# VH-VL binders against q9umr5, part 355

Target 1, 268 residues: q9umr5
Amino acid sequence: SYKPVIVVHGLFDSSYSFRHLLEYINETHPGTVVTVLDLFDGRESLRPLWEQVQGFREAVVPIMAKAPQGVHLICYSQGGLVCRALLSVMDDHNVDSFISLSSPQMGQYGDTDYLKWLFPTSMRSNLYRICYSPWGQEFSICNYWHDPHHDDLYLNASSFLALINGERDHPNATVWRKNFLRVGHLVLIGGPDDGVITPWQSSFFGFYDANETVLEMEEQLVYLRDSFGLKTLLARGAIVRCPMAGISHTAWHSNRTLYETCIEPWLS
Short names: E, the ipSAE of ESMFold2; O, the ipSAE of OpenDDE; V2, 0.75 times the mean of E and O plus 0.25 times the DockQ between their complexes.

## First folded at step 17 (VH-VL)

Design xe86 (framework fv_acimtamig; at its last look DockQ between E and O 0.83; V2 from the best seeds 0.79)
Fold by ESMFold2-Fast, scan of step 17:
Structure xe86 (fold): chain C 268 residues (1-268), chain A 123 residues (1-123), chain B 106 residues (1-106)
Amino acid sequence: as target 1 above (268 residues)
Amino acid sequence: QVQLVQSGAEVKKPGESLKVSCKASGYTFTSYYMHWVRQAPGQGLEWMGIINPSGDDTDYAQKFQGRVTMTRDTSTSTVYMELSSLRSEDTAVYYCARVGIPFSDYDWGMDYWGQGTLVTVSS
Amino acid sequence: SYVLTQPSSVSVAPGQTATISCGGHNIGDKDVHWYQQRPGQSPVLVIYEDSNRPSGIPERFSGSNSGNTATLTISGTQAMDEADYYCQVWDSRTYVFGGGTKLTVL
């Protein structure tokens, strides 16, 4: 029988956003138990990411306990960062495939309608003033705001992403790395036409340097230092890169070709 | 200044198809999902479905499944609702209405509405 | 099928407080939105997520949601508030509207 699948949504989402994904899974892997976690839906998705990690952790523990053969995670957008932290803080997870669906793994530096809605007068160039304050760090979107022109502030103020990526030291870093390395496969999905995740290569652990030139994963200090295991996973053959053009941010969970190419092969 | 401008009133015969347009302006068209809601004369509001303007992602109320199709044209910032096999009970004002948050189909409320399109189905 | 129940009509004198109820099973666990519709006009969102007012909506409008009943409250009711009012929730896979309440200000 197929391993259970746990789905973690993104900013402002709920389980409703994944209706097409569930149809695809049911068609190709009939009998799969799919749990889309309805925690931190809508407005609650703005809660600090560490709070969300704790809530999702409590929800996934009994699911993992009932599946000794393992589970798969499909984690969309902001949800991919929640899953990154889950895999690090859980010393007993049994995740086989972690499928990261257009998630800003190295952070976000985009002037999108999310920012216009939350901070109407702000632009990406000045959002660091809000996000890197104590008040700003109470919002999930600021927990992964990564301004490449203020990297010193990012490293000092980020309460979530800089820590989970090992860009700033933490007492639990060694344990987090050990736990993350338990994952069977890290499946990274994203593409140039996403339109929200900026730069889109953030979904593949690439990111801007100070001149807004994208450096890919293998050029990142996080990878070179093997801070949480990316270099080790790549050497093991456990990292899968699946870029696809032509897919907008809200279409990753509802595109059949994307599902068949990038997700379906990893749901055994 | 957000505006949703719908096509004009139509008169149809039973068995025909209806296609109503809704042209958006004053915001990024592809960032907000769009609802279609109808209202029969003297009756309440009835949800028909929702469309993602960035893709082919749609969802329709069970009552209209098989008869309704929602599409979009990003070059003109326009969403369309097509209803086939019309019956006299399909006489209604049809509204498009925007989801109140960007990039989500989550129920945040419908913050802007088109002016409505009156469709009369009679023999 | 989830059903929202509203009174067909409510009548108040000018300056008095109008209350419009929206009944639904465990509706307090849902987000309730309220729309105002004047004759011949499109609906206008007056309350979203139980109790929040959109920009431009007077402070006279407030909402609450608990248990099996959500309530729209209009204090100091004015003639311009005469309209049909609809509550709305999302349930499972559909967006559900109440039957509407006609508010008359005499």
Scores: ipSAE 0.849, ipTM 0.927, lowest interface PAE 1.0, mean pLDDT 94
Fold by ESMFold2, look of step 18:
Structure xe86 (fold): chain C 268 residues (1-268), chain A 123 residues (1-123), chain B 106 residues (1-106)
Amino acid sequence: as target 1 above (268 residues)
Amino acid sequence: QVQLVQSGAEVKKPGESLKVSCKASGYTFTSYYMHWVRQAPGQGLEWMGIINPSGDDTDYAQKFQGRVTMTRDTSTSTVYMELSSLRSEDTAVYYCARVGIPFSDYDWGMDYWGQGTLVTVSS
Amino acid sequence: SYVLTQPSSVSVAPGQTATISCGGHNIGDKDVHWYQQRPGQSPVLVIYEDSNRPSGIPERFSGSNSGNTATLTISGTQAMDEADYYCQVWDSRTYVFGGGTKLTVL
């Protein structure tokens, strides 16, 4: 029998967005209980990420309690940040595979149609003025905005990403790291043709330095300091990287080859 | 700014198929899902299906499953809807309409519509 | 399947307030969108998510949604508002339109 699968959607999404992924799971892993959490849909996905983490936590608890041998998480785009925070704040989680499906794990610094839709007069170079304010931090997209040219502002103002990355001191850092390290596997999925996640290597914990040169995960300060456990997980062989070219942002959960290559092997 | 321009009116015979095009401009074509909706003469609006123009993702209304196919060509920013085995009740104006939010098939309303394509099915 | 009901017609004098209803089971739990269709023209989105106006829609258009009824309200109705109006929701993997209401401005 297969462990239950919990799916967490991204910005502006709902459970409907994952209909093809559900079909793939049903075909390859018959009898798997799959729950696509129907919370913070559409406009509600703009709520502060800590509010979303709290709501998803409450929904996940009874599912995990009914599955003492563990569950899997598949978390798409913004949802992957929600899930990583869940792994840190839940001292009782029993997640085996955390499958991060094109998520901006080290943040976002891109001129996207999301920005045009939300902030039509802004661009990536000046969005820090909005996002690194208390008002801006009330919007989820600003909770993981990561401007490499305003690092001191990011470290001071980020209410979410800088905390879950352990880039700013906080009293729960040790406990969050311990909780995160209880995950069985971290499966990182993304690719160069995503078109939204910027840099796309954010899905693999890569990110820009001050010159907009992408540093890979192992070159990041949060990895080198092992701030939330990435170095420890890699040393255990618990990190799986599954890059795939030719997949746009909205196609990750509806591409059968991607599913068979990067997701299916981890749904024990 | 945003514009959806459809192919011209068609006259078809029963049993034939139709194929309507919808060319998008003024926005990033692959960022927005596209609906097809039809309207029979003197009647209301009827949803036919939705396509993700950045991938192979489609979903069709059950009434049209097996007869409708939606495709796209990203090089020309064009979505196509094909309806096969036509009958007289398929006489309608066919519209393409854009999902009102980027990167999602969530229902934010259909914010921009094509001009419509009249298809008449008669012998 | 989910059904939306609208009156077939509503008449209003110029300058008066028109109200167009859209009935559905627990429709207050759904996002309701409204479209205006003038004769021979494509539909135009006038209200989305119950009460929001797209850019370019006059402020005299407003919407509400609670219980089993969503309502489109047009204050200061003008001759150019004479059109068919459709409500629309998402339900159970399908997009559902109301039957439409013809608004006549006498």
Scores: ipSAE 0.722, ipTM 0.889, lowest interface PAE 1.5, mean pLDDT 94
Fold by OpenDDE, look of step 18:
Structure xe86 (fold): chain C 268 residues (1-268), chain A 123 residues (1-123), chain B 106 residues (1-106)
Amino acid sequence: as target 1 above (268 residues)
Amino acid sequence: QVQLVQSGAEVKKPGESLKVSCKASGYTFTSYYMHWVRQAPGQGLEWMGIINPSGDDTDYAQKFQGRVTMTRDTSTSTVYMELSSLRSEDTAVYYCARVGIPFSDYDWGMDYWGQGTLVTVSS
Amino acid sequence: SYVLTQPSSVSVAPGQTATISCGGHNIGDKDVHWYQQRPGQSPVLVIYEDSNRPSGIPERFSGSNSGNTATLTISGTQAMDEADYYCQVWDSRTYVFGGGTKLTVL
């Protein structure tokens, strides 16, 4: 039998967004129990990510308990960060494949229609004034806002991304790293035509330097310091990178080719 | 400002097909889902379906499945709705309506509407 | 199928408060949107997600939703508010509109 699949949605999404993914899984892996967690849907997805992590944790614990052989996680967009944090705080998770589906794993720094909608009078260049305030950090999108021009503010004010990345020292860093390293495979999916994740390489733990030059995962301090286990995972062959062009942000969970190429191989 | 401009009124016969266009402007066309809603004369609003920003995913109301096709042309910022095997009951004003949130098909309401396209189906 | 029930008509004098109800099973657990449609015009979103006003919508428009009833309230009703009003929700398979309420300003 196939291991159960748990799906976590992204910003402003719901479980309904994954109807095609469910269909694909059912067709290619019949009998798979797929649970799309219908938590923090819509506007509720703006709640602090740590709150979301707690909620999703409560939902996945019983699923994992019933699946002693392990489970797979498919986590889309913002959900990918939720899942990474989830795996960091859970010392007893049994996740075989963690599939990060177009997630801003190294954060977001871009002018998107999301930003325009939420902060119509702000640009990415000045959003740090909002996002790195106590008030701003009450919004999920600010929890992974990563301004490369205000690294000091990011490191000191980011209440989520900086912590799960181990970029800011905290007493749980070692334990979180240990927990995250329990994952069998980290499957990173994203692409240049996403149009939302900025830079798109963030889905692969790439990100801007102070000059907005995109550096790869292996050039990131979090990798070099192995602050949460990326270097270790890579060394043991546990990281899979699956870039794909021609896919917009809202198509990652519905594209059949993407599914067959980047998702299906890791559901066995 | 956001604008949705639809094609003009049409007269059709039973059995024919209609195709209504909705040209969008004033926002990023490829960021928003689009609904189609119709309204028969003197009646209420009826949801027909939704199409995603890229045009590669649609969801139709069960009533119209098999008869309705929604498409998008990014180059012209236009959404299309085709309804085949027309019946007299298909006489209605057809509206395109934008989802009120970018990159989501979650129910955020329909924040902008086209002016409507009257389609009359008669023998 | 999920059904939304609205009164067919509501009348109010100018300056008075108009209340339009939208009934649905556990509708309080759903997000309710309201649309205004003046005669011969396209619908206009006046309330989204139970109680939020889009930009440009007068403050006299408000919404609430609890239990089995969502309510659109128009305070200080004006002649221009005369229109059909529709509530709308998303159900597991479809988007559902109420039957509409004709608001007459006397």
Scores: ipSAE 0.845, ipTM 0.928, lowest interface PAE 0.8, mean pLDDT 96
ESMFold2 (binder alone), look of step 18: mean pLDDT 93; pTM 0.948

Design xe87 (framework fv_acimtamig)
Fold by ESMFold2-Fast, scan of step 17:
Structure xe87 (fold): chain C 268 residues (1-268), chain A 123 residues (1-123), chain B 106 residues (1-106)
Amino acid sequence: as target 1 above (268 residues)
Amino acid sequence: QVQLVQSGAEVKKPGESLKVSCKASGYTFTSYYMHWVRQAPGQGLEWMGIINPSGDDTDYAQKFQGRVTMTRDTSTSTVYMELSSLRSEDTAVYYCARVGIPFSDYDWGFDVWGQGTLVTVSS
Amino acid sequence: SYVLTQPSSVSVAPGQTATISCGGHNIGDKDVHWYQQRPGQSPVLVIYEDSNRPSGIPERFSGSNSGNTATLTISGTQAMDEADYYCQVWDSRTYVFGGGTKLTVL
């Protein structure tokens, strides 16, 4: 009788990445229907995030419709941003627990091997020239690139993250906030040893200021203005923070101790 | 620049165990998944399994489950493949190979291969 | 268990086009990778995801994948292209290799 679980993967991932997570769920919650969505796998994960949101939306609708008691979402890395947008654009979602596994909720500003592979001659200091162009915004990774030294460009050019975070105005903002607030629990997971998500506190809605000092969620304008409902959710007791040290970026979905501590309690 | 260097050839007796090393250089060791593939003399390539150098996460081909163990040492940028209860049909060249995309265990080609380690199992 | 079928050998004259097939049920729905292995050497990735060439692989190498057959094509075949060629796919939880094709340039 457990609620179904829907899993949304990250950059360059597929359903295979979650084999251990599925084993853990089957051991602790036998009979749970777990659907790992095989959409935008591999290279297709580079497609613009709004395109991915539309595709995942079409896939989750029938699953949610079959589960009147609700569903849980487990969304890894970039997938956590897809799920953020899903919860905002769906007028009728019935998500109980939204479990965000090391997702850059306030954006990314790191010189990682993803960046070196995709843009070999670029550095984090100059990637804003590419990402904040119309061409760059056709790549998912640029949709959440958040250069703290070029806030004006980020606010003007970000076609995805600045909008879902309410950092730039959008006609649908009020509806998106109302829809997002229907979530039962927002479970945030991340840690200092991730090695990819930079700053790692982005997984908890913290981020760099202009001096690259990390300010936590409660100091962010999006929280203080309650732009999409974080302050309301926190006041409601609906936000769960579960940081864990010693876990690298590709291990969040395959670490048993993390599963038992941060995920298992929220899979009613 | 990017290289995988494996340990030298070995001769083993049936029932013994084998441990092959594969040392990575020229890239961030923990950013790329590593696979092990073997090739018996005059035969084709056979996939053995995958290891995540960052999370020590493994998955093995069904044929080798119970006999194979893959480990890594991040301080030396080295992965290991151990095969136990050796038989004559385990005589093969053993290769380590890197997935071509960082942080992905997805269906990508193996872009860099070790030079291979010849293991002969005979009595 | 998924099976990939390759011809054991293919022979071509220098300068001619060689084609190496890789047969599998609905293989057109899968991503196919191709490896070249010269005697005594490690495999080299020559085509990934059906038709993409890694940096450093000559344009004379191309690939296609449709229906039940994936094909590696080598135009203007040279003596240095003599090697064993292996196709590879991912099937659910395992990589599957074809049996290999020995290309001879006579």
Scores: ipSAE 0.783, ipTM 0.896, lowest interface PAE 1.3, mean pLDDT 93

Design xe88 (framework fv_acimtamig)
Fold by ESMFold2-Fast, scan of step 17:
Structure xe88 (fold): chain C 268 residues (1-268), chain A 123 residues (1-123), chain B 106 residues (1-106)
Amino acid sequence: as target 1 above (268 residues)
Amino acid sequence: QVQLVQSGAEVKKPGESLKVSCKASGYTFTSYYMHWVRQAPGQGLEWMGIINPSGDDTDYAQKFQGRVTMTRDTSTSTVYMELSSLRSEDTAVYYCARVGIPFSDYDWGFDIWGQGTLVTVSS
Amino acid sequence: SYVLTQPSSVSVAPGQTATISCGGHNIGDKDVHWYQQRPGQSPVLVIYEDSNRPSGIPERFSGSNSGNTATLTISGTQAMDEADYYCQVWDSRTYVFGGGTKLTVL
């Protein structure tokens, strides 16, 4: 039988966003118990990511406890960062496949309609003034805002992403790394036509340098230092990269070809 | 200026198919989900379904499942609603409407509406 | 299926406060949106998420939502406010509209 699947949504989403994904899973893996977590839906998705991590943690504990053979996570967009933190803070998780579906794993630096809606007078070049304030860090999107032109501010002010990436020291870093390394597979999905995740290579742990030149995962200090285990996972053969062109941000959870190519093979 | 402009009024016979267009302008077409809502003469509003202009994925109200099809054309920033096997009860004004939050498909008010397309189904 | 109940009509004199109710089981746990529809016009969003007013909507429009009843309140009602008003919620996999309330200003 198939391992249970837990789905974590993104910014301004709910379980409704995954209706097509659930149909695909039911077709290819009938009998799979899929739980889409209806926590921090809609505007509540703007709450600080550590608050979301705590709530999702409480929801996943009983599901993992009932599945001694393991579970799979499918985590979309902002939800992929929630899942990153879950894997680090849980001393006893039994996640086999962590499927990161177009998530800004190294952060976000883009002029999106999310930004225009939430901060109408802001552009990506000046959002650091808001996001790296104490008030700004109360918004989830600011928790992973990564301005490559103000990296010192990002390192000092980011209450979430800089810590889980091991870019700033934390007392729990060694334990978080140990916990994260228990994952069976890290499946990274994303693509150049996403249009929201900027740079799109953030979904594969790549990111801008100070000149906005994208450096891939293997060139990142967090990888080279093995801060939370990426280098160890890659050496173990546990990292899967599945880029796909032609898919926009809100289509990752509803594209059948994407599902068959990048997700289905990892739902044992 | 943000606008949704729909195709003109139509008269149809029972058993025919209807296809209404809704052209978006003044915003990023692929960033906002689109809904279709109809209103029979002198009656209230009835939700028909949703389309994602980015992925072309859809979801339809149970009442219309099997008769309605929603599509989009990103090159023209246009969504379409097609309703087949028309009956006299399908006489209504058909509206397209935008979700008020970018990239979200649920639980937001519809902030921009098309002007409506009157469809009369009569023999 | 989730059902929203509105009175068919409400009548007020100019300058009076009009209140339009929207009843639903545990509707206080949902986000309620309100639309104004003048004769021959498309609906206009006047309140979203229980109590928030979109840009361009007069300050005399307000909303509340608790328990089993959401309420749209129009203070200092004007002739131009004469319209049909619809409440709306998201329930699981569908949008649900109330039956509509005709506001008459006499």
Scores: ipSAE 0.780, ipTM 0.892, lowest interface PAE 1.4, mean pLDDT 93

Design xe89 (framework fv_acimtamig)
Fold by ESMFold2-Fast, scan of step 17:
Structure xe89 (fold): chain C 268 residues (1-268), chain A 123 residues (1-123), chain B 106 residues (1-106)
Amino acid sequence: as target 1 above (268 residues)
Amino acid sequence: QVQLVQSGAEVKKPGESLKVSCKASGYTFTSYYMHWVRQAPGQGLEWMGIINPSGDDTDYAQKFQGRVTMTRDTSTSTVYMELSSLRSEDTAVYYCARVGIPFSDYDWGFDYWGQGTLVTVSS
Amino acid sequence: SYVLTQPSSVSVAPGQTATISCGGHDIGDKDVHWYQQRPGQSPVLVIYEDSNRPSGIPERFSGSNSGNTATLTISGTQAMDEADYYCQVWDSRTYVFGGGTKLTVL
């Protein structure tokens, strides 16, 4: 029978956002137990990512315990970062496929309507003043804000992303790497027409240098140093890259062609 | 300044189809989900469905399943609601309304509403 | 189907406090939004997520939500507040509106 699927939503989302995804899974893999975690919905999605990781961890433990053959994770947008941390902090996870739907894995540097709504007078060029303060780090969106023009501030102030990416030292880094490497498949999905994730290559562990030129995963120090296991996973053949054009940020979980091409093959 | 401007009043016969437009301005059209709500004369508000302006993602109230279709045109920042097989009971003012938070189909409330389109269905 | 119950009408004297209730099973576990609709006009959001005011809504409007009842409170009620008021919640996959309360300031 099919392994259970756990779904983790993104910023300002709820389980309702995945109604079409659930229909697709039921059509292609009938009998699959799918749990969409209704934690940190709506405004609660702004809580610090480490607090979200703790809450989601408590929710996934009994699901994983009931599935000795393993589980799959489908993690959308900000939820992909929550899942990154879950895989690192859990000594006993049994995740087979970790499917990351357009998540800013190397961070975000975009002038989006999320910023205009939260900080009406801010631009991406000056948001570092808010996000890299102690107060700003109490908001999830600032936990993965990665200003390529203030990389020194990002490395010192980021309480979440710099740590899980191994860009700044942490006492648990070796254990986090060991735990993350237990994953069967890392399936990365994203595309140029997303319109929110900036640069879109962040979903594939690419990111801006100081001149805003995108460097792909294999050119990143975190990959070259194998800080949390990307180089090891790639060598195992465990990283899948599935880019798709023509899909906007809120459509990744409701596009049938995307599902059939990038998600369905990994739901054994 | 956010504005939602709807098409003008219509008179229809039973069995015909209705198509109401709602043109958005003053914000990024594709960033906010749009809802359709109707109100029969002297009655309360009734939710019809939701559309994601940046995709083909729609969801309709069970009562309207099979009769309602919501579409969008990003080049004109316009959302459409089409209701087919009209009955006299479909006489109502039809409103488009925006969800109050970007990129969310979650429960936030409707922060801006169109002016409404009166549709009269009579023989 | 989830049902929201509102009184059909409420009457208050000018300057007094108007209270409009919205009853629902365990409604305190939901986020409640309130709309004001004057005759011939579109609804206007006056309270969202139980107790928050949108920009431009007077401070005399407030909301609360606990147990089985959500409440919209209008202090120092003015003639301009005469309108129909609707409560709204999200339930699983649909928005549910209350039947509406006609507020009369006499």
Scores: ipSAE 0.792, ipTM 0.900, lowest interface PAE 1.3, mean pLDDT 93

Design xe9 (framework fv_acimtamig)
Fold by ESMFold2-Fast, scan of step 17:
Structure xe9 (fold): chain C 268 residues (1-268), chain A 123 residues (1-123), chain B 106 residues (1-106)
Amino acid sequence: as target 1 above (268 residues)
Amino acid sequence: QVQLVQSGAEVKKPGESLKVSCKASGYTFTSHYMHWVRQAPGQGLEWMGIINPSGDDTDYAQKFQGRVTMTRDTSTSTVYMELSSLRSEDTAVYYCARVGIPFSDYDWGFDYWGQGTLVTVSS
Amino acid sequence: SYVLTQPSSVSVAPGQTATISCGGHNIGDKDVHWYQQRPGQSPVLVIYEDSNRPSGIPERFSGSNSGNTATLTISGTQAMDEADYYCQVWDSRTYVFGGGTKLTVL
């Protein structure tokens, strides 16, 4: 009776990260077929996002084919960007709820411990030198690096985020928009205490302007131009916003109250 | 600069409970998952479980389920491991150990270890 | 339950190459980590994910993993390498350690 759920993990994760989420789903929706995709686990999560999109696409096709009534996606952190691209490149997806769990939908501009581990001598202010090079764009984290002080470089060098957000032209943009608009619900989850996603409003399509003032989704050019369908989805009543305070980045998939409030209502 | 400093050695009687602390410094405490591993005298290493210092979520090895509890205090950057219903076979050095990759509970190996806490369970 | 098998001891002369095996069913499909434990000290990660060295670990330490056997290799073995060595894998929601190998350098 319940639609299958497909889970896409984030940076440096695997299916193990979702052990508590799976327990919650089993308790509230017993019999749900949940597939956590163990592709690009651990270090492989650093591979270019378009490569990850292709691999995840091949994995989800047979799952969607077996579920003519539709499927739900739960996509965590970086995985939310993979799912954004999946919904755009698949002409025939049957996704009902796309649940984006603290994903940097407008990009990332933060001094996190990920950055210190990957590029120990870098700060957010100078990472653009690495990320906006051809070499840097071979790393997933650089594919969604969005430096608000070097927007010209972001628009020209981003091989992934600028394209899926329609911030730079692509031959497939019209088809990608049409495909994305097939989604039943876009459920956006995030919060101020995440501590990794910077600004946290990126999970709700808000982002910094050149002065590091956060502008919300409705003030973004991608929304105003309806570049990939956000304005159309909002007009349909298909966008759900579920912010929650007090939840850190690694706790979104293991907090029962978050699950009951923001995820459970959108599963079938 | 990274240090994990554990509480001192203890002698316990069968049936009592043990609570070992592990205080972290030199990095962002909430960014790295922490594991507990024990080693009986002259024996090998045995994994006990994992704790997320940020979310306070845990996962325990089947052998210890029902006897072990892991907790954390973010204000003191300290994780705790409590083991109840002690038996002589629980005599061991108990280690805390850090996952080296931030924000990940993936299989990376353990890059920093505490100095160990010797617990002797005897009558 | 998954089992890792190591020889209990290996002896090597100074300057010679030591090899320590870690046997497990289809272990080549898993990521293998290796720890060095000197007497009275905490374990030290010497190899992670089959063949990678942490910062500060000498180049003479190397690892491989294929089929049913993972191997830790120490070239030009020194007296300071005398220690117990443990392999480790993740299997079905638990970490499994090998029984340990005592390396003697004589």
Scores: ipSAE 0.832, ipTM 0.911, lowest interface PAE 1.1, mean pLDDT 94

